# Designs tried in a protein design chat: VH-VL binders against q86iv5. Part 15

Target 1, 237 residues: q86iv5
Amino acid sequence: LDSCSICVDFVGNSLNDLLNIILNSGVIGTCGDLCSAVPGGQIVDTVCDLLCDYVGVDEFIKLISDVDPDPIYICEKISVCKTNDNAAASLDLVQINPQNGTVGGTFTLSIAYTVTNTIATGQLAFNIIDPTGNAFGDAVLLVQQSPEQYTQQFQFQATPSEQESFPNGLYTVQALVCEGSCGSPHPNTYTLANGTTTFTISGADSSSMSGAGSFSGSSQSTQTGAASGSGSGFALF

## First folded at step 21 (VH-VL)

Design cc4
Fold by OpenDDE, fold request of step 23:
Structure cc4 (fold): chain C 237 residues (1-237), chain A 120 residues (1-120), chain B 111 residues (1-111)
Amino acid sequence: as target 1 above (237 residues)
Amino acid sequence: QVQLVQSGAEVKKPGASVKVSCKASGYTFTDYVIHWVRQAPGQGLEWIGYIWPNKGRTGYNQKFQNRVTMTRDTSTSTAYMELSRLRSEDTAVYYCARVPLYSSGYFDYWGQGTTLTVSS
Amino acid sequence: DIQMTQSPSSLSASVGDRVTITCQASQSVDYSGDSYMNWYQQKPGKAPKLLIYAASSLQSGVPSRFSGSGSGTDFTLTISPVQAEDFATYYCQQSYRYPRTFGAGTKLELK
């Protein structure tokens, strides 16, 4: 089990719970007091306790209570995730298929990039901007990616939802490779590469407000990061 | 083979204290959490608390917080539960149970139980 | 505290039957795609025995006639076909948060 991925996943998924506990409980004396209040079973408690013990309860609370808490940065700060200030990468391809689709259709986004200096902890992120300027997207955690070429695929169905209506028109895709969290103001965060592509959607039927677009990411690379698709719109920018 | 062996039956008067032991064997004692659960006669299961043998971390059900103390001896792989200010309502079978640290929190192995009778 | 409502409180069945026990939590016990619900069997004078963990995972050594399903707040234990040794009391338990809580139990009796 990759400890960095576990850390980022825990902090990301439990951040709100942790904040609520801190705000409601007043002075937290121990890591045990904090972590025992976090929901998510024994594994979450164990991970929380382990991470908290690395820095102590006061520092852990401080990191969580930051104005702009960044899970990757927090995990880097406690030395569970590594950093590389010399990380380097280039974007090789940003492609969406089909280039012309319809509402309700399935689209596949393929992103190819080359790492030239190891990405210690970073992200592959993308944003799709609809014709009205509304944006949606996702990101994949990158951990210890050695110099080589990588490809990531994302799929989404263009089914209208409260988050995205998928109007007819031209869509813009932005792809980014980052050391650290893309767009984060924290140290050890760098945009390594970016690229764009476009596609069109036609035949918007306003009537079927049915399903939230589920992003299924299939990574061909060996890091099975379970992207739990909780549709919290991380405004990456 | 994983085993949790508890101390024998106890008969106590109201206001007294009882200390139940749970001796673990067949696994690394510090790699798991010990929980305590009780069951009153003809009733369901009630969670009491837990102890982490590796660091002595404890957590208690608020219902028992002022009366229960959990301890461990790592040299003997034994967990202890002490319940003070006993009441008739504390009459129950008390179980220790094992929980893996890296699990969803299930109780995979149980002690045989310790019967506590509180009577005047 | 998470309240666990287990139903039915008791049921009668014959050997070979299919039986279903339900458990409803007062709030979701899901986290990051996993459900923190467990099922136990208890025979008279014995400690509970783990049957199912994480809603649907069969504990090692438990017969395949036991199965668990569900997510969120609603969970089910199924026994099919029921065997003579399966007449016991069954409990659901959430491990999502503290305090840990159990259902009131379901007694499976021979018809």
Scores: ipSAE 0.792, ipTM 0.971, lowest interface PAE 0.4, mean pLDDT 91
Fold by OpenDDE, fold request of step 23:
Structure cc4 (fold): chain C 237 residues (1-237), chain A 120 residues (1-120), chain B 111 residues (1-111)
Amino acid sequence: as target 1 above (237 residues)
Amino acid sequence: QVQLVQSGAEVKKPGASVKVSCKASGYTFTDYVIHWVRQAPGQGLEWIGYIWPNKGRTGYNQKFQNRVTMTRDTSTSTAYMELSRLRSEDTAVYYCARVPLYSSGYFDYWGQGTTLTVSS
Amino acid sequence: DIQMTQSPSSLSASVGDRVTITCQASQSVDYSGDSYMNWYQQKPGKAPKLLIYAASSLQSGVPSRFSGSGSGTDFTLTISPVQAEDFATYYCQQSYRYPRTFGAGTKLELK
């Protein structure tokens, strides 16, 4: 994992813990004081300490305490993630299979896109909007994607849950490629491409309300392009 | 081979202080964290604190009420634990242990232990 | 602090047996899909030895008859088959947050 991915993952997973620590602790004097209170083992403490040291404890706290904290933006501000204001991409394909399914069925979303100018730090995101207007989705972090064609697949099972009941009707899929976090109000965030498709769900198969619809995103990234770019990779490992 | 070698047994009176050493060898001293754990006779394991040899960063178990001080000498690859205002309840075997910085936080190598006896 | 409840406190077994030791944490020790639970073996007069880390990962040089499982709050160490050299005290330990805490230990004795 690259340093940017590690940063975004850490901030994303530990944001609430960090906020709680900041709110409940008195004056935090050092990065060590802050990071030692964050749960998640030695690796989380080490990553936290490393990231905090880039900007100092005061600036780190300020970034985390923002009204709309964005993990990608935070990692860009501490210079662990890069930005590219000239990033460019297009969507080639947004497809869902099957186009007609049933409740309890498995659906595969395929998104193909072409990067024409490097995405430094961004997202491939999708939203599925059900017939009632309820939306659910996921996003994949994109780091240093060079000009090339990419494909991402997502799978989900249409099993009713507290989050989504999967009513019968027409569903809309929205796919987005972004520099930065999709929909974020922060600087260096741009929607590069968007696309839509639809599918239908019919038939209430009364099968058992078993467990939470785990989005098992099998990212088969067929990275074909061996770009030998001499980037000074901060080997965190 | 990775080794942590601790100082010898100590006998102290209540109210005194003790300083235990832990000399590391067979690896880069500054790439790991040193933790201290104690074990009273016939009892379980109790975590005391840690030191980052590269930064001198420390963290302590609040149970010790500011009686513990951890230090290191990077030139000799040696960690030190000092415990002050000793009590009879501090009688235990004290261990230093290594933790990798990029790990879940397990103790992969241990010193042989230092026996501390606190008696009037 | 995270309390670690280890069971049983003692167990008798024969060579060749299957032994199971459990550890329950007072709160979840999971983070980002990983469990921050470790297991140690300690023999009399010796320092603890790491057996299992991250709930189920076998430490290098440890025999495959040792295995760990579990997530959230409930964890298990299994020894199968038990060998003569396995009679010792075993400890679980959480590395999820500070302070680090240990179970009270399980003494495995020869029947």
Scores: ipSAE 0.877, ipTM 0.972, lowest interface PAE 0.4, mean pLDDT 92
Fold by ESMFold2, look of step 22:
Structure cc4 (fold): chain C 237 residues (1-237), chain A 120 residues (1-120), chain B 111 residues (1-111)
Amino acid sequence: as target 1 above (237 residues)
Amino acid sequence: QVQLVQSGAEVKKPGASVKVSCKASGYTFTDYVIHWVRQAPGQGLEWIGYIWPNKGRTGYNQKFQNRVTMTRDTSTSTAYMELSRLRSEDTAVYYCARVPLYSSGYFDYWGQGTTLTVSS
Amino acid sequence: DIQMTQSPSSLSASVGDRVTITCQASQSVDYSGDSYMNWYQQKPGKAPKLLIYAASSLQSGVPSRFSGSGSGTDFTLTISPVQAEDFATYYCQQSYRYPRTFGAGTKLELK
């Protein structure tokens, strides 16, 4: 993995721990004070210390403590991730299968896109809006995506949970290709392409059991030509 | 061939200090964190702290925070641990061990140990 | 601090036996899908030797009769078949957060 992917993965996975340490601990005078308190083994401490030391502890804390902290933006500000204000791409295909399914079923979202000017650090992201307006989604990090055609697949099982009950009706899929974090107000962020499609859920699923106690939605992605290899994220725009 | 060679056995009185050395060879000294672990007679392992050789950054178990100092000399690839205000319960074998900076945090190689005896 | 409960404290075995040793952490030691649990072997008068890291990864030069498994709070070291050189004390250790902590040890003795 490259430095940009490592930075984005670290910030994304450790942001809440970093915020808790900053807000609830005593004085933080060094990168070691901050980074040694982050759980996750030696690699997490090492990456934290490298990034923090590169910009200085005060600047690092300021970036983490932003009202809308954004892993890609943070990694761009510390110059580990590059930006391209002229990035360009198009969406070739946004397709979900099956187009008509049931609660408990597995859905596969297929996205094909063509990069026409390098995406330096960006996302391929999707949101799924249920009939009541509730949204869920996922994203994958794109790093130094050269001009070429790419494909990705995301899978989820429509298992009811506290976050998403999967009611019967029409669902809208929004897909985006972005330089920077999709939907972010931060500088150097652009929506390069977007597309939509729909699918329906109908009929009650016989797999529901009150004795089981919980059901959850899940997300799984397969990326062709992607630099990051990340399989999950949340891309609620 | 990776080696961590520690200084020899020490006998001390209560209230004294001891400084143990750990000389590394066979690898890039600054790519690994040096940790110190002790083992009292018939007892298990107890973590004391670490030092990052490239930056000198340290972290200590709170049990030892006021009595332990870890240093290093990158030109000789040597780490040091100094324990002050010694007590009889500090009698133990003291080990240095290394942890790769880009790892889950395991101790992949250990020194031979330094026996410290503290008696009045 | 993360407390490590290792079981049993000692056991006896014959060469050829299968042995299992358990380690329970007081909180999860998982981060981003990986488990930060390590296993060491120590013979009398010697420094510990790494066997298993990241719950299940075998250290270079360690025989395949050693294996590790588990996630979250519950971890197991398995030795099968036990050989004469395996009679020693075994420690689990978490590398998830500071301070690093070890289990109390399991002494494997010849029957």
Scores: ipSAE 0.684, ipTM 0.892, lowest interface PAE 1.0, mean pLDDT 88
Fold by OpenDDE, last read:
Structure cc4 (fold): chain C 237 residues (1-237), chain A 120 residues (1-120), chain B 111 residues (1-111)
Amino acid sequence: as target 1 above (237 residues)
Amino acid sequence: QVQLVQSGAEVKKPGASVKVSCKASGYTFTDYVIHWVRQAPGQGLEWIGYIWPNKGRTGYNQKFQNRVTMTRDTSTSTAYMELSRLRSEDTAVYYCARVPLYSSGYFDYWGQGTTLTVSS
Amino acid sequence: DIQMTQSPSSLSASVGDRVTITCQASQSVDYSGDSYMNWYQQKPGKAPKLLIYAASSLQSGVPSRFSGSGSGTDFTLTISPVQAEDFATYYCQQSYRYPRTFGAGTKLELK
């Protein structure tokens, strides 16, 4: 894992913990004071400490305490993630299979896109909008993607949960390729490409609302990208 | 071979201080964290604190009410734990243990232990 | 602090048996798909020895008859088959947050 991915992953997973610590702790004088309070074992503490030391504890707290904290933006601000204001990409394909499914069925979303200018730090994101307007989705971090064609697949099961009931009807899929976090108001964020597709779900029996279906979004990212890039990035490890 | 060698047994009176040493060998001292754990006779394990040899960063169990101080000497690859204002309840075997910086936080190597007896 | 409840406190077994020790944390020790639970063996007059880390990962040099499982709050150490050298005290330990905490221990005795 590259340092940027580690940073984004850490900040993303520990953001709430960090915020809670900052809000509930008295005087945080050192990176150690902050990071030692973050749960997630030694590795989380180590990563936190390294990142905090890049900018100092005060600046690190300031970044985390932003009104709209964005993990990618934070990691860019501490110079762990790179930016490219000239990043460019196009969306080639957005496809969902099957196009007609049933509640409880498995759906595969395939997104193909072409990078024409390097994406330094960005996202491939998708949103699924159900017939009622409720939306759910996911995103994959893109780091140093060279000009090439890429394909990403996502799989989800249409099992009703507290987050999504999967009503019968027409669903809309929105796919986005971004430099930075998709939809973020922060600098160095650009939507590079977008696309849509639709699919239908039928056979929702109203009666079986009882099961707490865990949304196991297993993103099997087959990153076939040979990251041969010789970039002098500060190896965190 | 990785080794943590601790100082010998100590007998102290209540109110005194003790300083236990832990000498590391067989690995890069600054690439790991040293933790201290104690075990009272016939009891379980109690975590005391840690020190990062590379930075001198320390963290302590609040239960010790600022009675513990951890230090290190990187030139000798030695960690130290000092416990002050000793009480009879501090009678225990004290262990140093190694934790990799890039790990889930397990104690992979331990010192042989240092017996502390606090008696009037 | 995360409290660790280990059970049983003692267990008698014969060589060749399958034994199971459980550890329950007062809160989840999971982070980003990993569980921050470790298991140690301690023999009388000796320091603890790491057996299992991250709930299910076997420490190098530890026999495969030791296995760990579980997630969230509930964890299990299994020894199968028990060997003569396995009679010792076992401890679970969470490394999820500070302070680090241990279970009270399980003494495995020869039947």
Scores: ipSAE 0.874, ipTM 0.971, lowest interface PAE 0.4, mean pLDDT 92

Design cc4
Fold by ESMFold2, look of step 21:
Parts: sequence; structure tokens; C-alpha cells
Structure cc4 (fold): chain C 237 residues (1-237), chain A 120 residues (1-120), chain B 111 residues (1-111)
Amino acid sequence: as target 1 above (237 residues)
Amino acid sequence: QVQLVQSGAEVKKPGASVKVSCKASGYTFTDYVIHWVRQAPGQGLEWIGYIWPNKGRTGYNQKFQNRVTMTRDTSTSTAYMELSRLRSEDTAVYYCARVPLYSSGYFDYWGQGTTLTVSS
Amino acid sequence: DIQMTQSPSSLSASVGDRVTITCQASQSVDYSGDSYMNWYQQKPGKAPKLLIYAASSLQSGVPSRFSGSGSGTDFTLTISPVQAEDFATYYCQQSYRYPRTFGAGTKLELK
């Protein structure tokens, strides 16, 4: 893997641990002081130490502690990920199968896009908006995507959960191709293309099966639903 | 063939110091962290600390923080552990072991062990 | 520090038996979908030998009769079928945080 992808994956997975260490520690004088405290085994310590040493511990702490931290933005400021303010792309196809499915069913989202000017560090992202307005999604990191045509697939199972009950009705899929993090306010960030499609779910959901009365204690729908992507994604909401 | 060959057995008096060596061969020395682990007679395994051979970065179990020093010589692919102000409870077998830098953190190869006896 | 509790402390088995050893960590050792629990075998007078890493990954050269499972705080090493050379002490070890810590060991003895 390249250094940009490694940086984005590390920051995305370890940001909360890093912030907690910074807030609860006294003086952090070396990258070793910081990085040895990050959980996750040897590879996490190794990546943390490499990135921290590259910019210096004080600058690394400053970048991590930014009021609106964003893994792609942080890795661009560290200079292991590049930016291109002239990146350009279009969406060729946004398609979901099946277009009419059931609760518990598996859905495959297929996206085709064409890059016309290199995406230096960006995302291919999607949101799925349920009939009530609740959204979930995922993203794939794009690094040094040269001008060419690309395809990507995402798969999820419509298993009800506290986060998403998968009610019956019409769902809207929004897909985006971005330089930088999709939806981010940070500099060097652009939505290059977007597209939509729809699908429907029919069948009983957990909310309709709750019965007529109030329940005592916590009530939960059955096992959690999942969205699955091929990458280190960040969902748009 | 990956090998970690440690220095021979030591007998010391309380208050003395010991320096144990661990010579690596059959792999790129700087791609692995060297850890030290000890085992008192009839007891389990106790982690002492590590050294990154390329950078010299160390981390020590707080139990040993004031008494242990780990060093290395990259030209001879050798790691060292020095334990000072020895006590009778430091009697143990001392192992070096390696951990790949790009791994979950397991000890994949171990030295043969160095027996330290601390007795008046 | 993460405390590791192994059970049983010892057990007896015959060649051909199925043996299960458990290890419980005082906190989760999972990170980003992976479990940072390792298993070692140690015979008297010898250094430990890695068997299983990342909870379930078999080290190269280790027989497939050894397997590991579990996540979070609860982990299991299984030996099936037990062979004559498997009578030894087994240790779990977490590589999630510093300091690295080991279980107290499980001695597997011949009946």
C-alpha cells in the first residue's frame, strides 16, 4: 500500500484514541510518548511513529487536535497525500440491484465514473436515504486516480438495527465523486460529480411489529443492518 | 535461518549489574523490534521492554524503568539488555524475541534464553 | 495493565483427545475488527514457541491440529487431536497495549 492510504486509514481508525491521549496526558515530548499509548498492536505504533516523526510531534498534535479534524485533510497537511484543485470527473452510472427488494435482502450498488483530470486524494461516496429521511452510507478512498474509466461496487444487507430499521418504502441513493472528503468544508475540497437512483423495500419491519402497548425496559429491533464498501470509507449524512 | 543467539549464563551478587546480549542472524535486523521477556523459576512470562534497532527507541515496563537499559549495535545485529541493582527476585531466564514492525505484535522467534542467578 | 486470566491452570489428557484452553482479558483487545491475542507453547527448559497470532491465525510450521478462536475479552486455544509432543505449558499474550502481558499458563499433562 502507498503512504497516503496508510495515513488515511490510521488517522480514521485512531483519531479518537489520539485525541484522548492528548487531552489526558501531561507533556508529550516525543512521538514515542504519544504513539506507544495508541492501542492496536505493533503496526499501529509503527505507522503512528512514522507519520509523527515526518512532521514532528508538536505539529502532529496540532493537526490531530484541529477543531474539525478530517483524516484526508490531516494527511494532506502532513504532505503524504497530495491535492489537485483542478481535479475533474463525471459519473457514468449509478445503479442498484435489486430495485425492488425485501427487509433482510442484499443490495448491490454499482457506480461507474470517468476521471478527466487526476483526483489526487478524494472519495467515491454514497448515502442511502430511507423513506423517513434517515441516512447511512460508505466511501472508498481514491489516491492518484489518473484519467481513465473506473467501476466500484458496494454491497449491504438490509438487516434492521437501532441505526436503521429499513422501513418499507422508497429509498434514494446519492453518489458523489470528490477531491478531498465529500462534503467537507476544508480547502482543496470539491464535489466533482453527483448522481442519484432509487430502490424500494417491501415487507414487515420491526417498528410495525411492536404491538399496541408500551414496552418496559429497552426494546431493540433484531440484528443490525449493514452497509459494506471496498475501502476505508466515511459515510455522508 | 532466523536465529537469536544469547550470551551465556550469569551468576551475580545482589547490587551488581548484568548485561545480556542477543545476536540476530538470517533476517534484516532493522525490520523487527527486539523485546525482552523473563521467566522466574516455576513462574510465568513477564515482559521487560523493547528496543527499535533502527531508531534506538525504547519502552520499558514501569516495574523496571529505573533499572533497565536496552541498547543495540546495528553493525553487529546485536541487542543488549542491562539490568542494574540486582535483587534475588531477578533470578530468572531472560529471553530476547523479535516482533515484525508491520505486524499485530506477536513474538515470532525467541533466543535460547540466558539464565541469571542472583545470590549472596 | 491488561490482566490475562487463563483456565484451567492444568489439565490431563490422552493422545487423541480434544483439549480446550481459555484466556480472558480484563478489557477488550480488539482494534478495527482484529483481535490482538497470541498463543505460545513452552516445553521445559526451552523458549516459548508461537502457535497462533491475531486470535485465529496459524503460524507457519505449526500443525493444523492447533486452532484459535474468540474476540473481545474471551479467547480459546483448541488442540485436536492431542499428540504426544503437545504435552507442554501454553500461554496467551495480548499485543494490544503496552505493557505486553501474558496469562499465567496452562499445563497440559499426559494421563
Scores: ipSAE 0.708, ipTM 0.900, lowest interface PAE 0.8, mean pLDDT 88
Fold by ESMFold2, last read:
Structure cc4 (fold): chain C 237 residues (1-237), chain A 120 residues (1-120), chain B 111 residues (1-111)
Amino acid sequence: as target 1 above (237 residues)
Amino acid sequence: QVQLVQSGAEVKKPGASVKVSCKASGYTFTDYVIHWVRQAPGQGLEWIGYIWPNKGRTGYNQKFQNRVTMTRDTSTSTAYMELSRLRSEDTAVYYCARVPLYSSGYFDYWGQGTTLTVSS
Amino acid sequence: DIQMTQSPSSLSASVGDRVTITCQASQSVDYSGDSYMNWYQQKPGKAPKLLIYAASSLQSGVPSRFSGSGSGTDFTLTISPVQAEDFATYYCQQSYRYPRTFGAGTKLELK
């Protein structure tokens, strides 16, 4: 992977730990003081130390401590990730199958999009809004996506959990292609395209299920076509 | 081909200090963190600390109460551990081991060990 | 600090047996979907040797009769079938946080 993807993955996975270390430590004088306290094995310490040393510990702490921390924005500010204020894309297809399913069933969200001006660092993201207004979603990092057509699939099983009960009714899917982090107010961030679709869940009353050990509606992503990207995280917008 | 060759056995009196060397060969010295681990007679393994050879960054187990210093010489691919104000309880075999910088943090190669005996 | 509890402290086995050694960490050593638990073998008078890293990944040159499993706080090392050269002491070690910590060891002895 490239340095931009490594930076975004590190910040996304370690942001809360970094904030807790900063808040709970009296004096952080070196990148080593900060980065050695982050859990997650040698690779996490190594990446933290490299990024922190690049900008200096004081600037790194300032960027991490932003009221609205954004991993893509942080990595752009330290110049590990590039920006393109003229990025352009369209959504060709937002489709979910089946459109009418059941609790416990598997749904596949297919998204096709066309890049017409390079996405330097951005996201392909979606939210699923249940009938009560509760939302869950996922995103895929897009790095240096050249002009071309791309496809992405996400899959989830509608297994009730504490995070999402999957009530019967109409679900709304919102999909976005963005330069920068989708929904972020930060500079160099743009919604390039959006789309929606819907599906319905019918079946047993999902509110009566209380077990553990089931898949809770987390997304699974796959990529097809001539593109690549990094791992995803949940995004709500 | 990877080797970590440590300096020879040491006998010291309480209150003295010791400096153990660990010479690396067969790999790029600055791509790996050097850790030090000791083992008292009949006992388990105890982590002492680390040094990053590329920048000299160190971290130590607090049990050593500021008695340990780790250094390196990149021109000779050699790491050093100095333990001061020795006690009889410091009698142990001292190992150096390496950890790849881009890894989960396992000790993939170990030195042969340096026996330290602290006695009056 | 993360305390590591190995069990049993010693174990007798015959060549051909299946042996399981356990290691419990005082907190989870999982991070971003990976488990930061490693296993080492040590013979008397020798340095430790890496067997398993990241809970279940077999180090190059280690026979497939060694396997690791587990996640979170609970981990196992399995040796099946035990061979004559496997009588040694085994240590678990977490690489999740500093300070790095080891289990107290499990001595595998010939019955």
Scores: ipSAE 0.709, ipTM 0.902, lowest interface PAE 0.9, mean pLDDT 88

